VH-VL binders against Cytidylate kinase (cmk). Designs and how they scored, part 6

Target 1, 230 residues: Cytidylate kinase (cmk), of Chloroflexus aggregans (b8ga54)
Amino acid sequence: MRVPQTIAIDGQSAAGKSTLGALLAEALGYLYFDTGVMYRALALAALRAGIDPDDEAALSELAHQLVIDVTQPTVADGRQYTVLVNGEDVTWAIRSPEVERIVSRAARFPSVRREMVRQQQLIGQRGRVVMVGRDIGTVVMPNADLKIYLQASLAERARRRAAELRSRNIDMPLEQIAAALAERDALDAHVSQPAADAIILVNDGLTPAEEVALVLNRFVYSEQALENGH

## First folded at step 22 (VH-VL)

Design q6 (from j5 with heavy chain E99L)
Fold by OpenDDE, last read:
Structure q6 (fold): chain C 230 residues (1-230), chain A 122 residues (1-122), chain B 115 residues (1-115)
Amino acid sequence: as target 1 above (230 residues)
Amino acid sequence: EVQLLESGGGLVQPGGSLRLSCAASGFTFSYYAMSWVRQAPGKGLEWVSSIYGSGGYTYYADSVKGRFTISRDNSKNTLYLQMNSLRAEDTAVYYCAKLGDWEYLYYGMDVWGQGTTVTVSS
Amino acid sequence: QAVLTQPASLSASPGASASLTCTLRSGINVGDYDIYWYQQKPGSPPQYLLRYKSDSDKQQGSGVPSRFSGSKDASANAGILLISGLQSEDEADYYCMIWDSSAVVFGGGTKLTVL
């Protein structure tokens, strides 16, 4: 049976696409790659350079100057991947609160995104990768061997998020979580759609392990994966 | 530049009232939960109150429940703490702090003001 | 309400490593909590250092040197802040913090002196 070399995972916010991606990659011995980390890397570089997140021209120039790479973990410190900017390991640096606050602003410009996508595609071309993020199946890896779009009901996603927070002894009002998710859904509704050849996976009621098993058995180690056009 | 600036501190008699303000700049104020944390002279940090969203969700330490009220005006990027029935033990530097983004499972207080001093004394 | 216990003070030499502990009350498993750490220098507000849940789930504060790291000691039911390669500027008070439902709980703080 043919095993997909490139796997694209898109999906709704809080649907669990990152978890699925990581577990699939682990099962296959692939690189797990969240494209968001590259935007974070850009944001980090912008901060270091003193570039305003609202300065499109400067950000675009910066993006073109940076070489952002993502590889399998090079250090056994719990990381899922290693992020490099011009050869510098910034895996943990990109998780700073300052980066989180500005990454959306820095990433909103089409010119910036084009360059990020280009660099993401370079990573994808290496194969043996599970890539998670935005518009992976449509823009970043339009020719991915397997495309998955992960969906879950708003109520389920809200409950999952709430449970996750509670597991950390953090109580956030469910209504606030639901509202935030709904807002994100509304914002993404017109810009983030499943690829035409993507498998729609509704994971309501499924555990992460069940999701992984389902994907592996039905799509990865199956002739059905070949029917997706690859 | 991300900044929080507290004001409104001062000397007040026991049983008195005081209203603290915290002016936020450099970030989208309305997106983040905010907290008040106080520190008595020579003592540690004590959480006072938090407010989430547009103000629909507020939480208080037991030590201030019924006496303090946290609120916010997003149009003014300002956080407030109304303190009533003040006691000597309320004497402290009061800090406003920005909470992180829940989307990233970040609930740390990543931005702090310089603090405003409240002294409750006869 | 959860209780966090920190040693009142700790001293260490420049270049050495300091391990600051944040012990959770019995009956509460440290593995279930995110431990937040803050640094406060005299006359200044606290500064966020890092969050530690696990080796795969942690966050470093902005501008915080890599010599600051978090960990847990399950046997001691404690969060640990490790400062390697101590420098004079690391002399400060350090506070741990957890969430308890909608409440925030701080430890009593540890004064770290760099000899």
Scores: ipSAE 0.283, ipTM 0.710, lowest interface PAE 1.2, mean pLDDT 91
Fold by ESMFold2, last read:
Structure q6 (fold): chain C 230 residues (1-230), chain A 122 residues (1-122), chain B 115 residues (1-115)
Amino acid sequence: as target 1 above (230 residues)
Amino acid sequence: EVQLLESGGGLVQPGGSLRLSCAASGFTFSYYAMSWVRQAPGKGLEWVSSIYGSGGYTYYADSVKGRFTISRDNSKNTLYLQMNSLRAEDTAVYYCAKLGDWEYLYYGMDVWGQGTTVTVSS
Amino acid sequence: QAVLTQPASLSASPGASASLTCTLRSGINVGDYDIYWYQQKPGSPPQYLLRYKSDSDKQQGSGVPSRFSGSKDASANAGILLISGLQSEDEADYYCMIWDSSAVVFGGGTKLTVL
């Protein structure tokens, strides 16, 4: 029996992709990351080099000059992974508001995306990895051993986001949150489609722990779980 | 780069009205909440009002409710503050500030303008 | 009772550390809040310094030196801005801020003097 070595998680914004991916990787001892970090690393390097994030040619050249790697945590500071750019640890630097504001601009260029996908593919080839994104199962790891497309109703995603905000004492109307999520879904619709061989997981009414257990029991260890009496 | 530029300040009599504008550039304006924050001479910062998304969600400090109206024109990337029934206590520098979008609301007010001065005096 | 209370002033020597406090009123708990910090130099708009929720949930503002850091003192119900290796350029007013439901609340500010 073959335990999946590469796991792709795609799905709707705020459906819990990052939560499922991180918990699943923890349970398996696998590397976890959201492939958006590749573009944040490029954005950081562009800012440091004074490169206009709207200049495709300059960004593409920069992307080819960078070696972006993602590894298991190398520092015990609450990180889920370590991000290196040409050997420099940039794990926290890529989380700045300035980087977050330009990452979508950098991500729109096909030549930039091709190089970032190439580097994501190199990371995936090492195996024992859970990658989370929008097109992982279709573009980055089209041959991934397990592909999950995560869905939740708009109402459920809005309620989950509202609960997150309330845990920080931010109380925003559910309809405002839902409208933002729906707008993001529309922006992503043409690129965020399930791979033909993806398992569609609707997680309305599931806790993160229930979701992880379901994935492990049914899709990772199905034959092994049956042999072990689960 | 993200830029915010306030305008429309000036001298106005008590009971008068004034409209402030804030021109925004360098980001998708409609995706971000915007705020007005004021600072009276020699005093601290006071949040005045916030507006979210397409303008359907607005919030005001108690000190300005019923007198001030925040609005936005997403087609012109412009934030407005209509100030009516002005009082001496409204004398301040008024700053425009950008909040995060719905995903990053907890980033706070990460970009500020240079401010525009409103003086309410006879 | 004010929602956020900051000391009006604080003095410290160059090279020393300054610990600026932002105390939340009774009835709310600092552990549940993101604490935002802003620096304002005379004649300038405020500038975002950092946000602190916990050691694993924090954010440094763009270009803000690592000698600025956030923490919390749960027993005092306070957010803390630590400025180490004080420089003369750090002389400024410092404001804390929180979300209070759908509203935003600033502290009264602390004027830091570097002697």
Scores: ipSAE 0.387, ipTM 0.732, lowest interface PAE 2.8, mean pLDDT 87
Fold by OpenDDE, look of step 22:
Structure q6 (fold): chain C 230 residues (1-230), chain A 122 residues (1-122), chain B 115 residues (1-115)
Amino acid sequence: as target 1 above (230 residues)
Amino acid sequence: EVQLLESGGGLVQPGGSLRLSCAASGFTFSYYAMSWVRQAPGKGLEWVSSIYGSGGYTYYADSVKGRFTISRDNSKNTLYLQMNSLRAEDTAVYYCAKLGDWEYLYYGMDVWGQGTTVTVSS
Amino acid sequence: QAVLTQPASLSASPGASASLTCTLRSGINVGDYDIYWYQQKPGSPPQYLLRYKSDSDKQQGSGVPSRFSGSKDASANAGILLISGLQSEDEADYYCMIWDSSAVVFGGGTKLTVL
């Protein structure tokens, strides 16, 4: 099997999509692209423009005016990618608490999402990309060479999240995490379905490295790809 | 506008009790964990207590365990701190603080109230 | 329980850079912790500045100038707050913070004077 040029990763909340995506991209020397950064960029621009995150019309107009680009890291400051808004590097600016508080509100409008998807597709068309987010395999890159739907049990996802927090010395009750994840699952149940041609990767009991290995073993990757993987 | 407003501070005798309140606005109160942090006159910050969820999970500094009780009423967007058996060393400005979003691995106290002063003196 | 040690005071001139340290007690690795920084001006509550785990994992507080940045010194087992282009309004107390399980631990704070 040929090395896929475009890889779409969907999956349940806290299933480890970002981790898999980043590692896979690194292994292949591809762009790691979390589509969430597009919406964060929009939210940042909205904040700067004084636009209400509940103002659909204004947000839609803003979305159409923005040129959002995501590229491989251009600065060696630990970033996984560079995010540009109208040519401005906003890679770190989009990670402000203020942006995080409003990004979901700004991103909920179909008109906004359509424009973001359009711009995401432009990036995807460049190839050599691992794209992670929502509805990637069905909406954003319906023709992706490889589609992965990452799945894990609620208990496993809760444990993983708890462990991640503990690794930062934050102890959150497992039951609270599980409840939050269950709620999100319920909300996403109608919208987050795997593409018909997606491989379902159940990662219960797997390490991120094992997941990557499983994916990579599905196709023959070239020495060139290994060289680009750092 | 995101805002926290503490109230209930005052002068109390050692052994007395006081109940602090923190009114939250501008954000989904029930979604976030909340904390109390105090600062004695001319001293640094000291974490007092945190509450998660609907109140099923509470944590306390050793210095206040068994004496203080943190609680919340999500229907009123209000955080509380019941302080019993007060001591002179409890004298401080008490701040309520909103924690960040754990989903983004962000547990900073990104919103603070102006504080309410508690003075324990005979 | 974790202990964070900060120097009591630091002075620097306008335009200079100030490095504030937050040293973790021996036995705990600074690399394992998110370091949170707060600024407190006289008569005001603390304000969140930033969170630093690593160069690839950091957050800047809302409205916090880019001249405030976080880093770590593994050799010193310390978190570092760097303030570049120091301004007079930066004169304040600065506190570092970490989580220790379900507990929050603050440093003693550093009073930064801008001369």
Scores: ipSAE 0.162, ipTM 0.642, lowest interface PAE 1.8, mean pLDDT 91
Fold by OpenDDE, last read:
Structure q6 (fold): chain C 230 residues (1-230), chain A 122 residues (1-122), chain B 115 residues (1-115)
Amino acid sequence: as target 1 above (230 residues)
Amino acid sequence: EVQLLESGGGLVQPGGSLRLSCAASGFTFSYYAMSWVRQAPGKGLEWVSSIYGSGGYTYYADSVKGRFTISRDNSKNTLYLQMNSLRAEDTAVYYCAKLGDWEYLYYGMDVWGQGTTVTVSS
Amino acid sequence: QAVLTQPASLSASPGASASLTCTLRSGINVGDYDIYWYQQKPGSPPQYLLRYKSDSDKQQGSGVPSRFSGSKDASANAGILLISGLQSEDEADYYCMIWDSSAVVFGGGTKLTVL
């Protein structure tokens, strides 16, 4: 038995992948990041270069020219990781509204995604990493030591999101949240499916602490690799 | 380019009505909640109303509740504000604003129009 | 009903730092709120600057320089906008904002003069 050096986490939108990933990484002393931050970095670079998010050729070329890296936090400003583009710290810059608005458009092209995956794989090869995102267990790290697919009911995911917003004193109609999640599920129905060797973790009714404890005790520090539903 | 353009402002008498429009471009209008914010001459910002989704969820400031109606036509990428029973204190520049993406816990007003002026006077 | 209080005016010299405060009414905890900041220059609409919940949960507006940053003073129950390296173009009105359920609440605004 050995502790997994590479952990891949996939799952449904709003299932809690980022929370699980961050907490696992913290417990293990690993790097955590969502692969989405690399696409945001690309989007930021595109905006700075004046490249249209609908211009596949230009975006692909840009992606190949950029060196996007993610490391453990280098500044004690509350960040979970440091994102670098050609050596420049863009950790917070990638969180601008403009970047968030166009990242999906920039990321939809297969040629762009191939290059992003290549760079993601370079990070994965370093080991001691928890990587969260899309198709991590199947495409980005197909040989990850541990693969988790996180799943939760639509109702539970909607409630969790609503509660999170309420905790910030923001009221978003539950029905609208549920509808949005359902739409995303439909769009992703044929993608982001569990890897054949992934553990299916249903986290309905579990707190983040319980979920992390479960994963650590049953799958990280043991040879067990079973589907788990709660 | 993301843009909001207000129209419909003008001079009206107390008790009168006016309908404002806000034309949106450069983003998927139907994906975002929208708000109206006004600013009286020489004064600060005051939230007026917000609309979410396809229009099934609307909210109003107490100062305009029962008099103003916010609506939207997603097919036209247009936001509206129907103002009835107008009062002198409703005199202001009216801005339409786009809210951020809730998926990223972003509810800031990240895009504003140039505003349209409403003057209520005898 | 939430109330946000801002100083009416603040003056500072070019190159200096300015701290703008947004004090929440007693009874509500600033730690529970996202504080949004906007800049409005004369004759222009407001512009989104940033959102601050905590050091690990914040967002910078598009094109907003890094010399603009958010923070909180728990003891004062206030949100803080810090502008370092003040420039003449920073002269403007600054508004803080929070959400209160389905309602939006703005502060009264602070006029920042760069001397």
Scores: ipSAE 0.190, ipTM 0.682, lowest interface PAE 1.5, mean pLDDT 91

